# Ledger of designs, part 2: miniprotein binders against Pentatricopeptide repeat-containing protein At3g56030, mitochondrial

Target 1, 310 residues: Pentatricopeptide repeat-containing protein At3g56030, mitochondrial, of Arabidopsis thaliana (Mouse-ear cress) (q9ly43)
Amino acid sequence: STVNPNPTASPGRRTCVEFDNLIFKAGSSGDFEAVRRLLNSRVVNACFNTTATFKFLTNTDSYSSSLEDLRRILPQTDAGYTRKHSYETLIARLCKLGRIDDALVLINDMAIGEFGLSTCVFHPILNTLTKKNRIEEAWRVVELMRSHAIPVDVTSYNYFLTSHCYDGDVAEASRVLRKMEEEEEGVMSPDTRTYDALVLGACKSGRVEAAMAILRRMEEEGLSVLYATHAHVIGEMVESGYYALSVEFVMAYAGKDKRLDEENLGSLASKLIKRKRFKEAKMVLKEMSVRGLRMGDALREFHEKNVLQS

## First folded at step 1 (miniprotein)

Design d4g (from d4 with K10F D11Y E14W T15E Q17L K18E K25L K28E Q43E D47E E50W E54Y)
Fold by ESMFold2-Fast, scan of step 2:
Structure d4g (fold): chain B 310 residues (1-310), chain A 106 residues (1-106)
Amino acid sequence: as target 1 above (310 residues)
Amino acid sequence: SPEQVERALFYALWEILELAEELELLSEETGDENLEKAAEELEKARELIWQALYHVEKGDTEKALELIDKAMDILEEAAEKTGNEDLKRAAEELRKAIEQLREQLS
């Protein structure tokens, strides 16, 4: 690596914007030899490609030859980080333009030229296809990864999990999780982000027991539950009428983080009051008082009138 | 429109996650602590968007707007600090989501 190991010593943003502007001008004018030189010199100056680097590449017919010019010059950039990162950045740009077939051509170029093809070059393609609900095509891209002996990582599977979880399809999300566990090319473990997506999916499908099982598994693997994940679980418990379980849940997780406790107990108390579950709400508010947790104005007023005066 | 907003926020979560992972990998390769700090800030923005998604699902549009606005501020600050154009674009997309949610309130 010829890259400065401490880019914070440079102007940072200004330098990167400057390079993006120079590359935009060169690419727009068809000076691809200048683009090649700028891609090489950018890294030496401790500046990195952004998605704006290839902004001159668009969906107009006038710019269709630009991809062919880029395919010609990219193999001529400095080997290693510079070349690999330039391919990755261009693939990401093509994906944002919806040019998936063109992105796949570049992946083939990287494979043939042995230009550092790795898992991360497939991320933008999988992300774009799953976002567009083109799930069958996304799985074909996974097969392409396998054909090149490229390991399918947690991030790749998370794109599928996100899509299925958003749709509340816990069954498909579970199948993706099984595929992660059965990955032969490497050892893959679900991370905090994976479990958060599964919990959200279970909640959206109204499956409180499934969400609880996922949380239990997450804790058994030593992973911390995110603040937002607690909010989704609490909300779904209340929506589904599991009032006693919601109280038990917030009490069981209390005492570790004051901010989390204030949000969890406060949110639960508010939701229980709206549902006219005053007995459960009063229990939560008493616990907040005992623990010295802050209450919003509405909860404090309710507490003073209905709990502290009893 | 609530369903469309939910989908946009959900996909924004993974876009921010991808950016955070990209910044972490770049930080490891270059030794840049600013990129590592930016990745940590993106995790906080992601947490706020997770909370906003929950509130949109429950019809609490005003609370969702507050949370998205805070996430957008974090993304814009991280973008300025790192010079990353993707972060600026993510912040702009969140700004559009805020505008759509605000129109629903009107």
Scores: ipSAE 0.000, ipTM 0.267, lowest interface PAE 13.3, mean pLDDT 74
ESMFold2 (binder alone), alone request of step 1: mean pLDDT 78; pTM 0.756

Design e4
Amino acid sequence: GDEEFRELAQKISELAREVEDLAKQGKPEEAAKLLDEMAETLEELARQFPDSEEVKRLAEEIRQLADEVREAAEKGDYDKVQELADELREIAEELKRIAESMS
ESMFold2 (binder alone), alone request of step 1: mean pLDDT 73; pTM 0.669

Design e4g (from e4, 13 letters changed)
Amino acid sequence: GDEEFRELARKIFYLLWEVLELAEEGKPEEAAELLWEMLYTLEELARQFPDSEEVKRLAEEIRQLADEVREAAEKGDYDKVQELADELREIAEELKRIAESMS
ESMFold2 (binder alone), alone request of step 1: mean pLDDT 68; pTM 0.569

Design e4s
Amino acid sequence: GDEEFRELAQKISELAREVEDLAKQGKPEEAAKLLDEMAETLEELARQFPDSEEVKRLAEEIRQLAEKGDYDKLREIAEELKRIAESMS
ESMFold2 (binder alone), alone request of step 1: mean pLDDT 73; pTM 0.636

Design f1
Amino acid sequence: GSETYKVTIRTDNPEQAEKIAEILKEVAEKNGLEVEVEFDPETNTVTITVTGDEEQVQKALDELAKRLEELGVDVEVTKEE
ESMFold2 (binder alone), alone request of step 1: mean pLDDT 70; pTM 0.587

Design f1s (from f1 with K6Y T8W E36T T47I T49F E76L)
Fold by ESMFold2-Fast, scan of step 2:
Structure f1s (fold): chain B 310 residues (1-310), chain A 81 residues (1-81)
Amino acid sequence: as target 1 above (310 residues)
Amino acid sequence: GSETYYVWIRTDNPEQAEKIAEILKEVAEKNGLEVTVEFDPETNTVIIFVTGDEEQVQKALDELAKRLEELGVDVLVTKEE
């Protein structure tokens, strides 16, 4: 690891890493009263919980006792942002550790204590279960949401849709879409994230034309095609090694929005350079130059050096 | 070495989300970082992916958190390992 071990503190203020280190030390030593105080004081220093905040909680012999101590102190943290965010962060950590049953216990603690249980605390659980293809368990979590009168939102259904789309399972994706349409509270309409999942599914199957058709449908439905939707598609193509396809996708969508083009071509060029795909990166940078698109300093430097050599 | 950080910022409305995205872009450009921004309109959540050296990313996230404190928004940061 090339990660810096000694982050620098701001004058008179602790950083998020410093709070994480203090919480790690306190939690590792069993000083849960110190953990509670640190969670409370973190907010007043404009710091936030991270994936590292509860990193001291690991799958070791001390796991059960540490979790029990956390369950005792969390209700004693300051109400509102501090308490709610600490529960959310811990639930996410438990999901990362594969401790889904314990995450569900924490949700029950929140419900019993009336700590402001909301739809978003279920999202990490649904996300984790669907990513691991534990679909039946994920549907049981949806029933748990209903039992607590927590609305099952489009985002919750999108986790199921995304999972099936990534697997190329069109039949199951279609079943999820129908289930969304059958919601008793009214007709559940696809949102930007629903179409994002469908676009990603098309890209994973190498169907660029299908992805483009879905993006066109989003525009026709009056939905904002966020820059991030393109970024996820581009990122997934590059991550999966579809470099030529990513260039084709970006070029096919170019010419509609100058700022979107700057983001798409710039991001793609950076990712291709990082992967040492210089031929594709040069094609993207040349197109940026031809279209008069703004380049960041690193991309401009790379382009100038390559223009001088060619 | 480079690390990827996720930052989840819940807002009161889409207008705050746009302002947060602008602040994030400014902070990222100042610190020479790669940034990707996503907005979830259903939850009014701005999701940001920041890639760069740990020290530079931490400094940028600290600056972002400080600037967002005055807006009263919830901030959740995660790091890829």
Scores: ipSAE 0.005, ipTM 0.265, lowest interface PAE 11.8, mean pLDDT 74
ESMFold2 (binder alone), alone request of step 1: mean pLDDT 71; pTM 0.599

Design f2
Amino acid sequence: GSETYLVVIRTDNPEQAEKIAEILKEVAEKNGLEVIVEFDPETNTVLIFVTGDEEQVQKALDELAKRLEELGVDVIVTGGSEEEREKAKELAEKILEEAKKY
ESMFold2 (binder alone), alone request of step 1: mean pLDDT 60; pTM 0.470

Design h4
Amino acid sequence: DTKEELIQQLEEAIRLVEETLKHNPDNEDLKEALELLKQALEAAKNGASTEEVSELIRKAMELIEKAAKEYPELSEVADQLKEALDTLEKA
ESMFold2 (binder alone), alone request of step 1: mean pLDDT 80; pTM 0.775

Design h4c (from h4 with E5L Q8R Q9L E12F R15E E19Y E35Y Q39W A43M)
Fold by ESMFold2-Fast, scan of step 2:
Structure h4c (fold): chain B 310 residues (1-310), chain A 91 residues (1-91)
Amino acid sequence: as target 1 above (310 residues)
Amino acid sequence: DTKELLIRLLEFAIELVEYTLKHNPDNEDLKEALYLLKWALEMAKNGASTEEVSELIRKAMELIEKAAKEYPELSEVADQLKEALDTLEKA
């Protein structure tokens, strides 16, 4: 069997794209009974709602009352998968349009109708609010989750962490991490992505010391540091002129993963050479040689001319 | 070893795109880029031609560069993919 980047339906069944096109036409023409029928038909064809399913719904549609028509037909779709996922998809679309109040109305519809309200329904709202730096409103949505007995998961907290970290607000990011640790309705454990967001934030704010502290906490908790996380730290150290510290960093984390070591020391040596920091670059290349790490052609040539001949 | 370096670069790019997409799940360009990168990784592992792998990486890079306007952290992914393309062309 060939792997396909865009799998298609079997002969005789419609594809997800075909259903989205039919729903777009029906919704644009105000035929909401056709929309309901098409949503019900998807499960038979093993198709799922996509981000394009409710593309006909726009900010301009508020004048045509398309949302009220959708609110009328969605409770009439087949119970279970079809109804739950249709609400979830529409909420995501409303969030994309910035129509947060409308999305919250649909969440209330799901709760009252007992249509399978779950944590993932709140994700698009938290993502949109935190990206727009509407943090107090996002925390009110967390309280809404609690009022419906919906557990606040790591992904929900990660939206807050990413927002604060992108702004370089390590203090607020640390407060969010403490809130995660204080969750008592279950064991809330920060994952690798949680710490990667914190390291990214420290780096974007130029706070190398904070990034190092976060990495130490990851190691204490037994979490593997992502290649991406190391790259963030190395890049920021070099950009900010912390050349000696960058050498100390890659040396301190060396010896655990040979591939990571080759990437970290190789990348650092290349960045140091580009910035004409030859003393530090030579130290890194010498260490690569001592540890038996592979060098690319450019670094090997530089090493031979400038380190082995010295 | 060109193959090992290419595989590592693709895995690294996939990890960064997945991270960004996890926090921005509705970005269609990133979803398509991720699919193309995963396909390129499978082709590289199975010894596909440099031309076939390069075309998939080039398409993914274009989508990532577009997304980098909204997500600046993806600029590093674009640079890594350019390095991967350069590595394939020098082989």
Scores: ipSAE 0.000, ipTM 0.116, lowest interface PAE 21.4, mean pLDDT 75
ESMFold2 (binder alone), alone request of step 1: mean pLDDT 79; pTM 0.769

Design l4
Fold by ESMFold2-Fast, scan of step 2:
Structure l4 (fold): chain B 310 residues (1-310), chain A 119 residues (1-119)
Amino acid sequence: as target 1 above (310 residues)
Amino acid sequence: DTKEELIQQLEEAIEKLQEAIRLVEETLKHNPDNEDLKEALDAIQRALELLKQALEAAKNGASTEEVSELIRKAQELIDKAMELIEKAAKEYPELSEVADQLKEAIEKLRQALDTLEKA
């Protein structure tokens, strides 16, 4: 074969982007036999499907035969990872397009054909349904998982937990936690996203002390606190009037990540200034200066006039 | 079981990258011409593909050298994406969650490489 003119590229192999472009062209022209061949040959070239693989499938194609053509060719792709991954990628694409019923049809196709249906196939559907607050439909999907003896994992429950916590529905969030506890011991261990959702729920309901208890639990379990979680806690402490506690919080977590520190201390200083809590704001700005953290223009101006010149 | 630990670590890293992709795509929907975000998205998508390849290789009993090389290439792409995301986060604060997902993925991949070195 021809010597590759780009020495960093594999000789004679197409890139994943090149396969996506070829599949897009084939799918757009209705050549589904070419799509099938490209899905098979992609694996030979050590490439796998990306989020762009089924980009030719759009909402303008809702009444077309393109999905039916895909349903016909996918069972004909090479058994094993190629077929399983192709179904997974298409289901994710349909969920992205809001075509939930079509995604469920493909899940049924996988189950009937024994094409390696697994927990991860259900994640995009649960994520989409819970984000759209279609909670009853999401629980029916959980029952569908159970009917196929597919384990409901922490990630699946986290979608429900996050949705209810975002709405401040503590009662419903507690119900989800009880369902998690009903699973087999050792298969349901709360992860960073579980605790983030709980902290968000506590903050939304104005329970600052509960949010702090959850953060201590995360630290005890060796879990990293997310940037978003810090923002929720800081915002709620300031909103609830816990100004001294908010300063203690950002100071306690400082020193691990410069960007996180800039965000946390900067955000807190801005919120304290808006609340006219100048004593606490000056303490935060002085700490930012000592640590060499960058300030936005408004904070830099305030710092120069009120901290450096006082 | 080092193989089972490796598979779990790779699966966890893959989940972190998938969430990062979702969040970057949401930000791009409101700013479709941001070149740094497009480049970051491409890097994360390519890293995800390499990790899915690494996961399949690990399940099929491929050599530690082969799996390690795939993970190393994915780490380079995630590091590139992280730099781009941190730059963009100054304009789009919501990208701080993307940075968190990428950092968690990097940590899981460090654990995976450590598992392979001890095998």
Scores: ipSAE 0.000, ipTM 0.207, lowest interface PAE 16.0, mean pLDDT 77
ESMFold2 (binder alone), alone request of step 1: mean pLDDT 86; pTM 0.867

Design m1
Amino acid sequence: GSPEEIAQRIAEEIRKLAEEYGAEVEVTVDGNTIRITVRDPETGREVTVEIRVDPDKPEEAIKEAIEKLEEELKKLLESGE
ESMFold2 (binder alone), alone request of step 1: mean pLDDT 73; pTM 0.645

Design m1s (from m1 with E26Y R35F T37W T48L E50T)
Fold by ESMFold2-Fast, scan of step 2:
Structure m1s (fold): chain B 310 residues (1-310), chain A 81 residues (1-81)
Amino acid sequence: as target 1 above (310 residues)
Amino acid sequence: GSPEEIAQRIAEEIRKLAEEYGAEVYVTVDGNTIFIWVRDPETGREVLVTIRVDPDKPEEAIKEAIEKLEEELKKLLESGE
């Protein structure tokens, strides 16, 4: 479950998986001096912290002594990238474990120690709080950012937009957009993620036509439509029974990106088959064949039996 | 160009690609190494991708960076662990 950022490590150098395994063993045995040395030596071997680096830190107890040991050793890691990134990785791990108060303590440790506290450190905590619908706490984190003179970026606001849009709360989504507009001109411009959140909100409120209008606006502004946005639109169209419209949407976007086309047409064909919409599914599979797009095994077998034998 | 300039150009292409895949990207540059923190905002899953820039082979470095990131983004956006 770890990414190896150095797959071509030389003989005598450790891979990132090997470092993660060594750190897991050291942390699990309470050898935090070994953890500190491994974090320092990792960068020298062109290996960096991964999502698994602090996997030994778990939520089996309401309070973990391992966190206090980490808080003691992290200030002693090498200054610069190593120390900053070790804090960032641990904060992200604590957020994934739902340990928000502990993540805030580490943010305070970074601020006091002047360890390069920046906007990206707050992203995991805002994401976790908004996904858990802990919106008031998330806004308090925004105020904490302001108290440290850390800029609140479009990505930070997008977490709030995505949460409200996921719930179909158009009124709160509009309030967030107004807050973004009240920021200084040229600092808070909507990005692809802002439009993705608005498309999600339109889909969740059953406004498929509005979602399509937003996607066209993104294209007019020269923004690329996200793969996740396409998946949301296709999924909501199929769920809402807009089968013909889902085919039309996928066909209209086809021809720009081969990988996106394979994903969009393949996903749509699979969903249509599950819904027993065989006429529309056959149209999609035929188009995939005409365009030379790769099919997964299940779709290829269905195509051979049902389209090519017709 | 310098390794840092090439790394910044690669970081720009990586940001665009991550946005196309619906992923959030946070990029830092240290010397000739690009550190890319990639997050799927839908699942909360995240991965660190690192890319070393060879200033003598910028076209190859850009191609390898894009290919590596595409593979990691596809893995990240799948439901599997």
Scores: ipSAE 0.000, ipTM 0.208, lowest interface PAE 17.7, mean pLDDT 73
ESMFold2 (binder alone), alone request of step 1: mean pLDDT 73; pTM 0.645

Design m2
Amino acid sequence: SEEELREIAERIKEIFEEYGVEVEVEVTENSITIRVTLPDGTTFEITITRDGDTFRVEVRSDNPEAEEIAKKIAEELQKEL
ESMFold2 (binder alone), alone request of step 1: mean pLDDT 74; pTM 0.671

Design m2s (from m2 with E24T T33I R35Y E45W T47F R56L)
Fold by ESMFold2-Fast, scan of step 2:
Structure m2s (fold): chain B 310 residues (1-310), chain A 81 residues (1-81)
Amino acid sequence: as target 1 above (310 residues)
Amino acid sequence: SEEELREIAERIKEIFEEYGVEVTVEVTENSIIIYVTLPDGTTFWIFITRDGDTFLVEVRSDNPEAEEIAKKIAEELQKEL
């Protein structure tokens, strides 16, 4: 499909898609002087690099030396935001390709050239390494950040938390939280993603009561709860056989957000039906009906046959 | 079906990646939930729910500016479905 990659782009300006297409053609043909000019001209047209900007760079491109050509021209782009953003975009592309060593080379290039190395440059690397469970390498990247006096932010620590919590490794998650506490006072305030990771970890460990306690603390701190966070709790309650508790949970949180209610009660009803917990499923469906919540086709059919005709 | 929703979710994820925005796509039993973070840090949610043979796209945000952008993106997604 043809979709505008930046819906906020100004009328009459060349779009980010158009720049990406031109850069793809130039890079694919080895015209890196054209790539340099196109990267510079983006700022004039109020466009920024996208995930597609360096798509011509692939896992086979080390064979063609495209990365070496990019390393040669990037220092020659306009100083300031244009150059910094081009490095950031290329590093993100290399991380997506799994080319972590190449991304680290570019970080070193930015550091030596004093091209505005910042925390956000390291995010794609930490994200990729933690998702691949390459945790020791990820911590070496944190050490690299510190060696360049780059602050390690809550987002960086959240990548480690999410990874350990996904694996149910509460001990390592606790170690990460302790490291966050070692940061400068006031810098490491847990955010919505921090608490989501902790809820996920409690759920993966079968610790439903802990997950509920974390969710309550998150709400007490005025943080927005993600729909995914509720899904973690509901899924774990059902998986662990806490059927009555799962009903109580969705009922207790109902009435605040109609769409969340539809998702929570609908998802729970479906999971309870799959587990043949028809008594609890009927209670959820009755509540959905009373509250006027939308049901999917399968739940509507079940409700008509087993609840309304009962 | 959940399999059909997963296929749609992958296509939508690809579309959002073209927008150069941070996106998390989650598939549930009845819907696809998209969490979108714009470059300025604003976050919004897009719900895609099966409605018979079609899909209903809904957008949610507490930021009026982000809500308008999300609605435009949702309209483009609706055309793709």
Scores: ipSAE 0.005, ipTM 0.419, lowest interface PAE 10.1, mean pLDDT 76
ESMFold2 (binder alone), alone request of step 1: mean pLDDT 74; pTM 0.672

## First folded at step 2 (miniprotein)

Design C1 (from l4 with E12L E15R K16L E19F R22E E26Y D42Y A43L R46W L50M Q53E)
Fold by ESMFold2-Fast, scan of step 2:
Structure C1 (fold): chain B 310 residues (1-310), chain A 119 residues (1-119)
Amino acid sequence: as target 1 above (310 residues)
Amino acid sequence: DTKEELIQQLELAIRLLQFAIELVEYTLKHNPDNEDLKEALYLIQWALEMLKEALEAAKNGASTEEVSELIRKAQELIDKAMELIEKAAKEYPELSEVADQLKEAIEKLRQALDTLEKA
């Protein structure tokens, strides 16, 4: 979308959108010399590539020609940030289009040209392959990373974990976690975001039991859960009809962060009321009152009428 | 008019957060697996809802204590989102504009709290 800050604001997002539009027009018309010049000038104007930069590249009758033109001009862009980021952005675009083999060709171009090949270049490829459940191919990409002495990071493993959790395959997700634990100490320790990715993946696929198993593992490891992860788990529990479990969940995690507790219990109470689960909603509101947690006006009115008067 | 000044300060902070949300959503749409951006988006949205509640409370003559608590809650959420946005800005330099929006929002909220203390 186009965001226009007020007239006195510093140049920023609007400038990046303008460059994306100019590159789209140039690429769509086959003017790849203009694309090269625009990529070079972008940094001077403090504007950076986005995944929209190469949107003119599509799966059409002419896509092979456009890619070959891009392969010709990218080595001619300014060395350093401009060239590296342009390759990264194009690889991400090819992955979005499902053109994995083309993305791998660009990886090879980066390696041969010594254009700053790094772990983050492989992230879009691993993400796309794991999302398409092409797990065997994704592991071959990991072997390609190792052959180039590129470190396999937590984010790379997180793609595999998320994929297995989306499939409800907690056993295979656990196997990936074991592989992470077997990496060098201090380099590949699963972190809060590793487990949050697993929880988010499990929830998005409706796997409430898998999400709970992962949260129990986080507790064993002494890790904290992110605010967004709580909201997603609560929402999925209610959506799936796990009302009693949702109450147990918010109670189990209550007492450490008053702001989070107000959000968790308040949101849950509201969702339970909408589902006409009044008994569970009253339990949550009573707990909010006992803990001195703030209620919005609608919840306060419901509580006064239905809980305080009983 | 203290009430009118407070309302204007809250409205400015709300607009700044809405702008920040739009920029983060655009970046996240193109990078959907970035957990820092997902968390930052959630925190900014949460802060926005707190400020909308503060604005409505201020319009309806709620106590200075009630309005101040909502504003302080929003500030804490924005501070946490700021840390995540500054970290993400290292990979997505366009997010430095989001950091500026969040800093300006915090300043408007500081002014709102000062206005409430003078009431």
Scores: ipSAE 0.000, ipTM 0.175, lowest interface PAE 18.2, mean pLDDT 77

Design C2 (from l4 with E12L E15R K16L E19F R22E E26Y D100Y Q101L E104W K108M Q111E)
Fold by ESMFold2-Fast, scan of step 2:
Structure C2 (fold): chain B 310 residues (1-310), chain A 119 residues (1-119)
Amino acid sequence: as target 1 above (310 residues)
Amino acid sequence: DTKEELIQQLELAIRLLQFAIELVEYTLKHNPDNEDLKEALDAIQRALELLKQALEAAKNGASTEEVSELIRKAQELIDKAMELIEKAAKEYPELSEVAYLLKWAIEMLREALDTLEKA
C-alpha cells in the first residue's frame, strides 16, 4: 500500500519523535505488544525508526531481558521494510551499547527468517568492533557477510582503514586498500570517502607525511578532494596541538584553487588566533596577503593591527 | 535545542538516502545496463556524502552558512536523482518507493534549513 511523506506530522497525528517517546514508554514498562503495534502503525504515519527508537534497551539486564521480548515480537511486525528497518535499528542500538554478541544473534534471526538481511545491517557492527580494535572479530563478521552472499562494500573496508591509520599502522591500512583493489570486477574501487578516512586517520596519528601521500594518491587517481576533507584535517591538527604541521599542510596545498585557499588559510588563521597561537597565525595571514587572498572582517582587523604594524 | 534538532533532521535524511541507495542497487543488480539508474545512484551517493559532511560540520560548530550550503547542494543532487528515478519508474514501477524516500528526504532537509534560519 501507498503512504505519504510525513517528516512533520499534521495535527492529530504523531511525529517520529512522538513515536519514539511512545515506544520508549511502552518498552520501559514491558508492554511489548504495544511496541509491536507502534512499530506497525509508524509506517502508516510515514515515520521510520530513528537512533532513539530502542533507547529503552540499556546495558542493565533483568531476568526477563527486553531483548528476548523484542526477538519474540519483531517477526510479528509487518513484513517488508517495517520489519527490516526495525531489525536494523535494534542491531545499531545493540552495537552502540557494545552488545555485539546480541547483535549477531539478531543477524542470525534475520537470516533464518529471510527478513531482508543487507549490507547496512553489518556497518554498525564493523564500526564498533574496529573502533574497539577488535580486528579479528571484525574480519569474522566480513566472513559472515560473505557466507550470506552480502556484498562487502567500500564503507565496510573504510572502517578497517580508519582503525589501522589511528593506530599509526599505515602498512596494514595499505594492505586493506590492496584487498579492496583486488576484489573481482573492480566494484571495490577506493572512493573519495575511502581517502577521506585514511587522511583523517593519518592526521589523528600525527602522520602529516602519510596524509600528504594519501592526498597525492587521491589526486593521481583523478578523485576530487572534498573541501570538507581539508577542513577536517585542519580542524583535527589544531585540536590536537599540531599547529606548525597545520601551517605546513595548508601551505603545501596552496596555489591550486583560490576559493579553497581562502577557506583553508582563513579558517586556519581564525582557529590559531582563538588558541592564541599568534606566531603561526601571523605566518598564515602574511601568506594570504602575499597571495592576494580575501580575508573576512575579523581577520583583516587582526592583520592590520598585529601583522602590518612594525 | 536548535543544534540537537538539526542533527536529528540530518540523521533522518541520511537514513532515508541510505534506504534509497539499497533499493536502487537492488533494481540495478537485476537491470545492470540501465544508465539512468546508474546516474541516479551516483547522485544519491554524492548527496549522502554532502549530508554526512553537513552533519559533521553541524556537530563541530561550523557556520550556519557552511551547513546550509552543503544541504542545498545535496538537495540539487536529490532533485536530479528524483527526475532519473521518475523516468526509470515508467519501466520499473517498484522505483516509486525510491521516489517516496527521496521526497521525504527533501522535506526533512527543508526542515533542517528552517531550523538553521531560526538559529
Scores: ipSAE 0.000, ipTM 0.147, lowest interface PAE 18.8, mean pLDDT 77

